# Designs tried in a protein design chat: VHH binders against F-box associated domain-containing protein sdz-33 (sdz-33). Part 24

Target 1, 300 residues: F-box associated domain-containing protein sdz-33 (sdz-33), of Caenorhabditis elegans (q9u232)
Amino acid sequence: MATVPFPILCLPDFVLQKSLKLMGVVEHLCLSILSKNIKQLIATLKGYPKCFSFKFVPFTSLTVVGERFKHFSFRFDIDESSQNANLRSYTDEGTYITLTVPGFTVKHWIEHVAYVLCRNNSIKLVLWEPNIDEVYEIVKDMRTVEVVIVSSEIQSCHLLKLFPSLRYLGVYKAPISAQILTYNLLHLEVKTKVTLNDILISNCSNFSISGNDVSDKELNFFMRSWIKGSNPRLTKFYIRNSLRVRDPYLETVLFQNIDYIETHKKIYWRTFEISRPDGTKADVMWDPLYNSYFNMTVQH
Key: E = the ipSAE of ESMFold2; O = the ipSAE of OpenDDE; V2 = 0.75 times the mean of E and O plus 0.25 times the DockQ between their complexes.

## First folded at step 14 (VHH; framework vhh_enristomig)

Design j4 (from m2 with I28T T52W R56D K58D K61E M104T G105D; at its last look DockQ between E and O 0.05; V2 from the best seeds 0.00; counts 0 for: pae E 10.5 > 2, unsure alone 64.5 < 65, grease 24.6 > 24.2, placed apart)
Fold by OpenDDE, look of step 14:
Structure j4 (fold): chain B 300 residues (1-300), chain A 122 residues (1-122)
Amino acid sequence: as target 1 above (300 residues)
Amino acid sequence: EVQLLESGGGEVQPGGSLRLSCAASGFTFSDYAISWYRQAPGKQREWVSTIWSGGDTDYAESVKGRFTISRDNAKNTLYLQMSSLRAEDTAVYYCAAQDYWPLTDSYEYDYWGQGTLVTVKP
């Protein structure tokens, strides 16, 4: 009897599939290297989530968040001379298993992991100073619906072309372009300086700005503009992590020349209602104590 | 102190609807992916739905098309609109939050609520 080095590879697909369902991610990754058939079977297994989150730290680590917040951490052990890489799969206990495949680079591993775990799935990308083009080559066959990018080298127009299914975008440490602002995103989060003009030209449903010092005068102007019909797609606008001094909002400045109704008064926040002439209403949540939050929600 | 408080559970007839809420406090709600889980008597806890920090949603196949997850960051509240309820939907429903802030290198594990009971019976 010819000694088959990997007996599992000789199993019928239906048996193999059953067996694979009992195995973990590391086993799946290993077996997927050994057989294309197994790789395909694993990619079609039930149980993997339909949405994954990839965190890319270029050429150092890869984090995958799967179903039920299952967390998989990978690191790359790179041979600088050959650019070959080993994959270290970390356990919850802080230990790791090293997978070695001759000739595999970081790119090969990322592609492999992505193929095995995220094939035909929607994905969220969290990118730390990555080469976006390189990342795209890896995830181009996937449906990217959410991107958080922390990079000063963002090309906004290129980004939108790369990810046609993009619905949610976070832009950190980069200027926001008019193309991004005017794009029909469901949710745009900008953690960089944003001007009043940027806010006014935005066309997203949910607009979040963080790390900004938007003045009360600017917010007043925004609300007045909204009342006059600006930002027709806006459902939510909110400021978080304000860089403003810890002084309460001046109601007289914030709501100058605005008709409003106070709807709630709480210990830490107040809510107001503003209205358009067409009857559209918005709730404004205002933190008068800490000047930390301004949230506007358009009523449906 | 981190708190997640579920509410809205109760008894409902098959085919009925119910809306669950999860009020969050003690952490930056908007920075978290938040999920609904459920545990039926004698069964393991199972994932129901997740809404990402950006607002994207995912559902278990068993509830897809019937349940809708949503969040209100201004209110620090997670919702689960359940429709076309079935007997097999009977469970204690839990909300859970996992810190996934893109500006940090860490991914922290779940905070859990105490759960709210949903009973679907004639």
Scores: ipSAE 0.007, ipTM 0.240, lowest interface PAE 10.3, mean pLDDT 80
Fold by ESMFold2, look of step 14:
Structure j4 (fold): chain B 300 residues (1-300), chain A 122 residues (1-122)
Amino acid sequence: as target 1 above (300 residues)
Amino acid sequence: EVQLLESGGGEVQPGGSLRLSCAASGFTFSDYAISWYRQAPGKQREWVSTIWSGGDTDYAESVKGRFTISRDNAKNTLYLQMSSLRAEDTAVYYCAAQDYWPLTDSYEYDYWGQGTLVTVKP
């Protein structure tokens, strides 16, 4: 992609603002480094908020989710001696566009992108085997930090201390710990091994599990425990299982010793309602053909 | 509480048409981006179309030119007009709403409907 031509800077403010609304994320970032006035104008553009994620993998990268669900990926070119960094993106034409600001480090870029592109400063961190203290120094001045941590290990107490406003956590490779399970998260996403006991002690509001095979009997035990008061903060519970052949008695196993009302029955999914003695209800949605997912939503 | 209820699914011949509806409650339509997703048996859920808070629309390449998303503000209802249907369009269709851009690629939408089945005969 070519850089935005200099003559656009000569337009009257209202024409410039209309022109900017026609541009995408890459163009906005290119323009935002040209002057403080342009940077501020782009940051105040009306419309839906933009958000992005940082990935700390073998190389540091930035992914921005722009208009129309387009994802834009940038890599950092870092001078190890000075820690100065450029942002580089690959164009469709096989060339790179490089954004350079003298003296900018990764931290400066993250602050800049958050300022320009995020209305609410909601930032997703995707962490892959990083030095967590170095990541914290980069993002500590952001207003909101939501993190998805994908690493082979997690020092739970240190992580939670560094990010006390942590609301979203993904655990993709590391063994899940009791400290994480009992933490008051808005959303916990797990792709590693999770036991029934891990589920029962969890204190998150939204719990998503994949890459596990949770049996109907285990789900039955979970639901009976929920009816008796377990998982008091739970709002949404989702499991994606491996595909299985249909068990003709699955409903009787799944709801054994549970009072329920079937609220919807279709070929590909069924919906049920269960209740606690205090009147709290939950909707259960489940795939009767393959038992490939289980979804429970508490009616608060 | 935001709730979404899909309807209008059914069985149709190749080349046929269907109109899906998504009735919304618990929010003002203009504050949200509302999307259609679909999931074929045994496959991952895929994005189909979005109508943005200002009325702009967007479509997946696989349905562009064949599907039209629209809304009725008075009824708080979203529609998906499907035409030139193919066997590959067979899926459960879901509507979804979000009050700001997704924070992650998975589980990004705040609210989902229960879905309505569309079957296009081979």
Scores: ipSAE 0.006, ipTM 0.199, lowest interface PAE 10.5, mean pLDDT 74
ESMFold2 (binder alone), look of step 14: mean pLDDT 78; pTM 0.781

Design j5 (from m2 with I28L R56E; at its last look DockQ between E and O 0.12; V2 from the best seeds 0.00; counts 0 for: pae O 11.0 > 2, unsure alone 64.7 < 65, grease 27.6 > 24.2, SAP .739 > .668, placed apart)
Fold by ESMFold2, look of step 14:
Structure j5 (fold): chain B 300 residues (1-300), chain A 122 residues (1-122)
Amino acid sequence: as target 1 above (300 residues)
Amino acid sequence: EVQLLESGGGEVQPGGSLRLSCAASGFLFSDYAISWYRQAPGKQREWVSTITSGGETKYAKSVKGRFTISRDNAKNTLYLQMSSLRAEDTAVYYCAAQDYWPLMGSYEYDYWGQGTLVTVKP
């Protein structure tokens, strides 16, 4: 869609804005490289999510998080002879197009897409086996909201030095380190093996774990420790259990030596309340039918 | 390499039943929410149903009560049991694997199959 009919480029801003509201993400990106006026009009539409995901390795891509029925993925290609980056995207018709702006680097494309679609220069990063210094150089001038790392290893000290304001971190594949667990994160999501001790030492506010089989005995120990003051920053704790190795949670084991109140009982979930001695309460919920999740939310 | 392979499509009379399957490989199937989508000729792709890694199911209003999604993690296979089929259900059906993280939102790949055609005779 690099070709735009001549009349649309000549239209007044108000008419252009109405026309642009009938178009999708791919059309918006195509038009945004043709005119600074149109680029600015698209940026004012505010129809897209506030945060966008940029994936690095094996190739740089953008994943737009939007309507639940649509997912967009953008890929950057570097032309070695000219040092230009090209943006590739799939159309709604299942084909793809390539967008080219002479002189645009990957950094220029990320800034452009964030300006047009994000509206406040914020980004989400998905890093697969990254060169973290190279990634930082590209994104250092942007507000980073979330980082997900998919890597066989993570140099936690180096990562935290480069992103000292890091609030959101996802860790896939690599073993979780004590440095990351104890870091003062707003959100930590983990898809690697964690132990009960890892949970107890964590200092994040929102902790999500998947791909693990945490037992009702371990959750009981965790909750008793929380009642005694562990995990003082914790607001939300979420476990998504693996279906391959799972014991049903037993209420009598889960709440052994814990004073609690059952607040809801439904076929597909049960909800309970526990308290610290200082009066702080937490809601505990799990799926007794399939044992697929456990959720604890601290009331503030 | 990630692969999603749909099967079980075909022709059926109105009111009939079909069972679609989606064989998955190249990722930890048990950790993913898996969905069915469909696209009728000349129409936009629409969501049909999702089953979470924990087995929670969700359905589009148009299919609720007629379709049942399920998964077999031992076989890395997703199923869609379709009953009371109507002409409006004619479409290419796709399975898709999406990693939904409650705290950070979805930012993983879209893994899509090539689709299987379901035709419900008028």
Scores: ipSAE 0.017, ipTM 0.251, lowest interface PAE 6.9, mean pLDDT 74
Fold by OpenDDE, look of step 14:
Structure j5 (fold): chain B 300 residues (1-300), chain A 122 residues (1-122)
Amino acid sequence: as target 1 above (300 residues)
Amino acid sequence: EVQLLESGGGEVQPGGSLRLSCAASGFLFSDYAISWYRQAPGKQREWVSTITSGGETKYAKSVKGRFTISRDNAKNTLYLQMSSLRAEDTAVYYCAAQDYWPLMGSYEYDYWGQGTLVTVKP
């Protein structure tokens, strides 16, 4: 009698399914490697939440975030000589289990984890280093929808070409190019110096800038331009952690030559409404205590 | 400047109740998921509860049924109603803000408060 090394693989599907429901993520990951059937069964289990975020830090970690704050954290242990990788599955308590599969690379693990835990293979890619080509080889078969770049050496044009499904982009410590600004991103976050012209030519729905010294006069100009029809796709514009100096009379500067109404929508925030001639309205708000945060939301 | 200010900490007897507040300023509070953490002396910081920008809540097993997290976006304030307090609940409690935009899946907290001390003693 050929000793089946894994008796569990011989169980009927209905029994196996019941058993699988009692097992944890690590067991599921292991068993799914051993059997395609089990892999499929696991993928159909109702216990796994819909995946909202698949965060990949190249050569370092993988985080899967699902519904109701359920998350799974993994790290890669890569053998540099063979490019084989082990997967470390972390618990909420800070402990981890290491999974080793001969011949598995980081890519294999990413694909496997994505298949088992997530039906949606949308990836959030966080790039701390400029080796975008190597990263691309790993994720090229996946749908990258969000990229965060913390490198000045990444070419923006190349990035957009590599990831045609890109919707969300964070650019940190890198120059922002006109190509990025004019691209139809759903969300663009820039933590580098931007000019008024950059803001005006931006074509994203949500635009967030941080660590910038955008003056009140520039904001005034932007709003006036918006009223005249600039940035037609804009839904939200945020300035976070602005270097602007607090001004008790910020209202007078911001709304110079602008028709506006104060709306009092928030108790601790000053809120205003501006309008285009076509009837489009936008909410403008800031924290009066700090006057360092600026928010503009177009009403739809 | 972004600020998270915790308040409401103090001494309470076992079985007692306490309400913590976290006042936020300098950012769009309504767009953030806000969480409570706690750190007991000599122990690691542990997650307590989170409320999303949409109002969804989650609790650690250790506090489920006893603690209630809530938020007032109009006041830019996070609350933690604690009931049936135990000695093991003694800790410095921290609030943390996380931007879930654009994807509802980031585990990085952007801002932390200074904390407020809760002491449960007989």
Scores: ipSAE 0.006, ipTM 0.267, lowest interface PAE 11.0, mean pLDDT 81
ESMFold2 (binder alone), look of step 14: mean pLDDT 79; pTM 0.797

Design j6 (from m2 with T52Y R56E; at its last look DockQ between E and O 0.04; V2 from the best seeds 0.00; counts 0 for: pae O 11.5 > 2, unsure alone 64.6 < 65, grease 29.1 > 24.2, SAP .742 > .668, placed apart)
Fold by OpenDDE, look of step 14:
Structure j6 (fold): chain B 300 residues (1-300), chain A 122 residues (1-122)
Amino acid sequence: as target 1 above (300 residues)
Amino acid sequence: EVQLLESGGGEVQPGGSLRLSCAASGFIFSDYAISWYRQAPGKQREWVSTIYSGGETKYAKSVKGRFTISRDNAKNTLYLQMSSLRAEDTAVYYCAAQDYWPLMGSYEYDYWGQGTLVTVKP
């Protein structure tokens, strides 16, 4: 008689479901390891939020962010000799419980946590360290759709090869290569310094820059270039947290040698419309109070 | 193209009611937490209410009990029922689709509407 070490594993599914609903994340993580059936039941439970992102520091920590402001914070306790890892699950009170599974590596834990909490193979990955290859080995079996990299050491071509499903990319504290700029990203966000040329050669649908000092003259040039047919895939270009100084003559500078109309589409913002010869239009807008934001949206 | 379009704003007397709508297009509306924000002249934008994908709602203390947020996923529309309106409720109201931005350690809003003006005056 195979001594079932855990009586809970012998319960009918409907009882298990009720019981599971009363349990916390740590219990779910543990039980999911012990039983495939329970693992499946947990996956069907209503209550776990969709996974938004993994904040990942290889061999250090994992933060799972779900909807409704739910955060799950984990740390890895790695045995350097065996490369086995324990999982420390932190509570909101600052305490933690350590889960130990013989033979589990960091990768095993990440996969397990993702399965239990996210129920989705598509992930948002936030990296706070430069070692992309190491991280790839851990997440290669997942579909990475969004990556945010805070690193001064980035290999652009390698990055795009590693994540073939990449649609959203954030790059901070690193120069942007032409390969990244010309890649068909849905959304590219850059916090590092960009040049006018970088903006002009970009081929993403949505392009966001922050912490930059793009001048009004440069923006004027960009818009003129757009009117002439540059950036054909662009749907939205916007600047956040601009370092630009307020200029009372901003309109005059921005629209020099450009035909435009003020549209008043947004209250407390100044909104304008520019057009291509082919009839394509774009909305241009900024906050006149702070002059810290600039947006250009192509109308489709 | 992603678009959020607010409507329903106008002038109303104190104690009156208004219903705001936000029509969304270009993204999977049902998967997003959607929020209302407002900005009064000379003031910072402030959070008003959020409805999550699961239907849970949250409200700012200043509007709790007076405002009701709801959503129709079939119509990709967000609503804000405002009652017992006060002068201090005068603002441009914005709808926003929420996403988490881990880099900043905070939630960000990927998409914003153009806003609709609500004026509460006698």
Scores: ipSAE 0.006, ipTM 0.218, lowest interface PAE 11.5, mean pLDDT 81
Fold by ESMFold2, look of step 14:
Structure j6 (fold): chain B 300 residues (1-300), chain A 122 residues (1-122)
Amino acid sequence: as target 1 above (300 residues)
Amino acid sequence: EVQLLESGGGEVQPGGSLRLSCAASGFIFSDYAISWYRQAPGKQREWVSTIYSGGETKYAKSVKGRFTISRDNAKNTLYLQMSSLRAEDTAVYYCAAQDYWPLMGSYEYDYWGQGTLVTVKP
């Protein structure tokens, strides 16, 4: 259908504020490019839910991340000749709205969206075989708090130096390095091969591993090592193994030579408690139906 | 190629039932938390329900007790059984696959379907 421009800037301030509070994220972005006054008003609007951060897939997309899985996805449309970028979003009818500002590049859009919609300059990156220096030049004025990287290789020292605010790191293809494993991350997620030694040397608080086949004997060794004092900063350890048939001896192998207390038994999971000699406790949750995951939470 | 394809939408009278399906391909389905979202005309998308990779389910208050989410990892398919439908449930329903991150906050990969329309007559 034909679009009809609406010059909202002609409304009195009190009507404008009421109208803005009724609008959604996409509508706020549309209006924010029309006037510096509207841009500033939206950025300071009380009662408007601000996003916590946004996810940036360089040169591809930007997703505004809200509470409770409310996400607003935008795609870049880049003119190679000028490097100007348009921002496209789905409408409620499944068509695109295109936002155009003369002279805007991807970096300008990042800065604009963060100013209008985010309480922090926080950004999350999803990187596919990246040119990390090129990405850094776009986001260097942002606080990069999370990176998910899908790449055949990673220059671990360089990555960690470029993003000093990094608390969350996902590594999906590249071999995991000791530099990353021993880094003091709040969260580390790995979808590449890890060994028992990699687990034991890790220094992150929350460690998530998927796409691996960590054996029950390896998990048993890890838990016995933890009881003896390994992984002193670990708070949560989560493994999702490949799909496998339930082993009738799984429980006896997993807890062999470990003193434990079963705390819950439900149809889809069981929970156990193990302890260090100093009294530190951990809850272990295990799925008896699929034998597909292992979850350990340490009480600090 | 990543693809999420919703089906099962249609028109229904108030109090009726529908079953939505979402077929997934091009990624490891079992690694993802899978969610239903909906968007009524002229409104922002809102969360409906999530099923996590471990099987735990959560529901928005407005649908709790009326909707049931489930998944079949062998068939890479997500389901939403909707009952006791109301006019307020009229929306385009989207499935979304979000990588499970055991981190504080809700940081996920964002794969979305094109949606399926559910219309509940007044």
Scores: ipSAE 0.006, ipTM 0.229, lowest interface PAE 10.8, mean pLDDT 76
ESMFold2 (binder alone), look of step 14: mean pLDDT 79; pTM 0.788

## First folded at step 16 (VHH; framework vhh_enristomig)

Design r1 (from j2 with S31D Y56S; at its last look DockQ between E and O 0.07; V2 from the best seeds 0.00; counts 0 for: pae O 11.6 > 2, grease 28.2 > 24.2, placed apart)
Fold by OpenDDE, look of step 16:
Formats: C-alpha cells, structure tokens, sequence
Structure r1 (fold): chain B 300 residues (1-300), chain A 122 residues (1-122)
C-alpha cells in the first residue's frame, strides 16, 4: 500500500515537495493517484488557485477555473459498457495527455481533479448544459459549495428540487418562467426576453438582465413600484447590453413622477438616489450613451 | 453598434517588440473583461491574455513574462505589449470582450474583433 516500487514515492517529504513544485498538473494528478502521501503534499502546495468555478459539460469535458481566467481543461473518454473513463488533460497548446486509471469513472476523476486542483476539495459547480439528473448523480456526493446553472432545463424547477441551496441561475436559452422568477435566488441572470411583469414578480436579491430591451418607461414603472414596496428582497437590479441611446435627456422619462437626488454626474454615467417611505434608499446609475446600462443598488 | 477594432499588427524580427491595440465602442467597456486571442495558420485559436474589469491580468504560459496586457477605460482601449517575440507568435491576434458578471471565468465572449496580423520572421 504505502511502499510502491517507484523511487520518487520513497523520497522524503521535503524532497518531494521541492520536486512537486517543478511538476505540472498532469504529474500532480498522476502522483496523487499513486500515493496518498503525495496527494496530501500536493494539497499543501502553493500555486493552485482557489477553485471558484467547476464547469462541467456532462460526459464530455470539465473546466476548472481558479483565479478568474486561469483554466484547466479536461475531457472524458467514457467506456459505455463499464462506465470507466479516461481523462484527457489539455495544454495551452491544444495538445493533451490521457490518464488511465482502472476502475475510475467520470465521478472519480471529477473528485480527484477537484481535490488536486481545488483547495479543500470544494467545488463551485457551473453547469452550462442540460441533463441535470445525470449531472446530479455525479456530483451529489461531492463537496459542492455553490451551484450555478445556466440552462433552460431549469424552467421546470426540477433543478431547484435537486439543489435546494441553489444560489445562482442563468437563463439563456428560453423564456423565463414565473416559477423561477419568484424563487428566492441570490442571483438571477436572464438573457432572454424579459417583461416588466417578470421584473416586478422577481424575488431574487440580484437580478441581472442582458440583451433585453427594457424601456425607460418600464424602468420608471419598476422604480415607482419599488418605492411603493415591490421586490422587497432586491439588492441589485442590473441591465446591460441593450440598445444604445443617443438622447441624453432620457432622465425625464426614467424619473418621471419620482423624487430623486442626483448624487454624481460624469461624462458617461450619472448616479441618482431614490427612497422608499420607510427610509430605504437605492442608488441608480444610468448611462445616457448606452440605454443598455441601468444599475440599481439598494443601500443597506 | 458594438465594435472591437484591433491595430498595431505587422512584421517584426525575432526578439523584437510590438504593441497591439483594441479600440472598443458600443458597450460599457469598463464592466467587461477583455482578452487577447491568437490564431496561427493551420492552428486553432488560442487564448493569450485577459484583463478583467477589476484590472487583474492573466496570461497563457506561452506568453507569460513576454507579453503585458493593459487597458485604458477612459479611451475604451485594450493593449498588448509584446516583447521577445518568436516565430511561433506569428498569428492573427483578436480581442474579445466578455461580460464577467456574475460568473468569473466564463468561457463565453460577447464580442470579437476582426483581428490584426502579427508576423515574426527574420
């Protein structure tokens, strides 16, 4: 068990640590399978970013993202008969090395990769493809810290049952359902058509809309509704990538019949403050050049 | 209309330096992570570098220590300072804009430029 006839495995820990620092991800993955001691040593090494994104494409690929844009990309070769899988580790050059471990399934590899590349074996799951049930079976026993879903499949709310701690949801491919909108998500991102009613019935803390044409009149109505007590859980409402506006005087429409204070004015954006009768305040940042930019942040 | 326009490409000798620019318009530049990609003849497009909306920089292993990415939000411009250029750096270089909210590290890019050619040869 402990003594494998592989010389490197017999080195003292301090030597192993030095050696491991000179090795790459593939070597770390391999050695971690061969030795529990080395696996533990690797976990203590500096250099791997904290895992904040574990992007999984079911039965195809895995991308681990540490410090934002540092990527480790893998692909699975699955034997359908045995469910054993090989792991292809890709390099920045587009080449890959295949790792084979008898008896390893996709789940085993995911767990192993997570352990080696992610601190404390914690995973933020980011799922961009459907087939939620199968993915759940793979990750259900893992230490999932956070789940982010970007799939229209969630429209059925089945995912919400599977992941009761779901915090973030992206809806990119289908119209948003009322069930999703009314769910108490931390963050909801929608890149499909959104109506004023959708915004008003939303119950998420952070609501992000992209690629939508929400009019200033609609935003005005929303803000007036907010002032009257709508969206009590809302902390941030953010709109981006809408139509560019040439008219810098849309303020008159946006804040019609709203008491507001302009708190900041720059060349490309302005900041306003609106208030509820109960004293709650919100900052509204508006870009007159880009009708695409509306940011409302509720003050705490 | 969203536009990303790369410039600064050209021919340079090995060991030389070149500075690329990407001028952005039509979107809120400061909220985006902006990246450089490159595509060599007969090869797939590969990631080169990213600077996120917070100013953090990231580099591919192949260019780390030689390339420097920066941005000027006031000018809506992305830069890539390339030094110690090699033949293998020959490629069309593309800038790409990514909405990094709320998911950091997303592989999806919203906008792409048309590219600028960099040729490294004696």
Amino acid sequence: as target 1 above (300 residues)
Amino acid sequence: EVQLLESGGGEVQPGGSLRLSCAASGFYFSDYAISWYRQAPGKQREWVSTIDSGGSTYYAKSVKGRFTISRDNAKNTLYLQMSSLRAEDTAVYYCAAQDDWPLMGDYEYDYWGQGTLVTVKP
Scores: ipSAE 0.005, ipTM 0.244, lowest interface PAE 11.6, mean pLDDT 81
Fold by ESMFold2, look of step 16:
Structure r1 (fold): chain B 300 residues (1-300), chain A 122 residues (1-122)
Amino acid sequence: as target 1 above (300 residues)
Amino acid sequence: EVQLLESGGGEVQPGGSLRLSCAASGFYFSDYAISWYRQAPGKQREWVSTIDSGGSTYYAKSVKGRFTISRDNAKNTLYLQMSSLRAEDTAVYYCAAQDDWPLMGDYEYDYWGQGTLVTVKP
């Protein structure tokens, strides 16, 4: 007696673009698999915020990260016999839907999602006990690669050969090597144990340490070393998720023999300023309630 | 829509036990670090405990040895087993979720629950 028309296909281009801009991520993906024309229209929407990057956990999930939708995740449903993959996506109504394209593999999906939802095809890899060569074959055509490794064993030399433009690396579980520490990374995040010496030899710009118990004395030595010129590329240094009781004499131990200015003291956070002799300044922030123990930002 | 729904709060005598739950929906629970916070009347919000996506647990000094955090990723549920409860534990308890892999300098949790009241009789 009646059919449900596809009204988006009947609209003039101006109205069509306005309608697409009112839709969310799931709706865009659902429409993008119906028609090459719709796929192209969504991918080229002017003035619509797209994700800045996405997180790919090989053979498990994709998560898109953007200003509007923050974190929106998709799970792979892989048919072992055919190697075809479907995406499962969470709807606004609280149910999962399955997106199916005949013949799509994981590689096809990551390329499709990047084309439709992301600018510049940036990717964050999360590698659980990886076959690094297999993963490389999936992502080698991507413009930018960020890598987080969750593994009991790292093939770090091989990883750096496959990704010579590597800028972002996370290391979980495996011991961190001097090769990784001294590599010219923009961002390094570690959850495995690091020593004071590991921190001092690091050559990354942003260094985030989680789950470590770096003492106030060790932080004092680090800051004194930084004042004397250590870590010349360092811009941001974090200790996250330390979650320990602060020494009530924080200023006494942490800033011993350091000239500093306390810039803020609030109920939830305190900030300080330290300087190198050449005038380079760094802000130091402490806020134990937000899973940050120590945060230092260098002004270059 | 992302939701975190706390439950299991109630009234208990000093020295008693209580188990809180936080049911999660609208996101991939296993990818997140999940925390408990509490806020007593007229006081500031206080961190209680965290369990990260890898299962490592962390506790505030005031609750260590008395509270146990755990997660069931199959049920998308976070738990807080509270034992040896004291009057000072009286508060509204909240769960909060944060993506474990953000490299950005955000110091806010991504999602918060509505809270569940725990009352320990004086």
Scores: ipSAE 0.007, ipTM 0.243, lowest interface PAE 9.6, mean pLDDT 73
ESMFold2 (binder alone), look of step 16: mean pLDDT 80; pTM 0.806

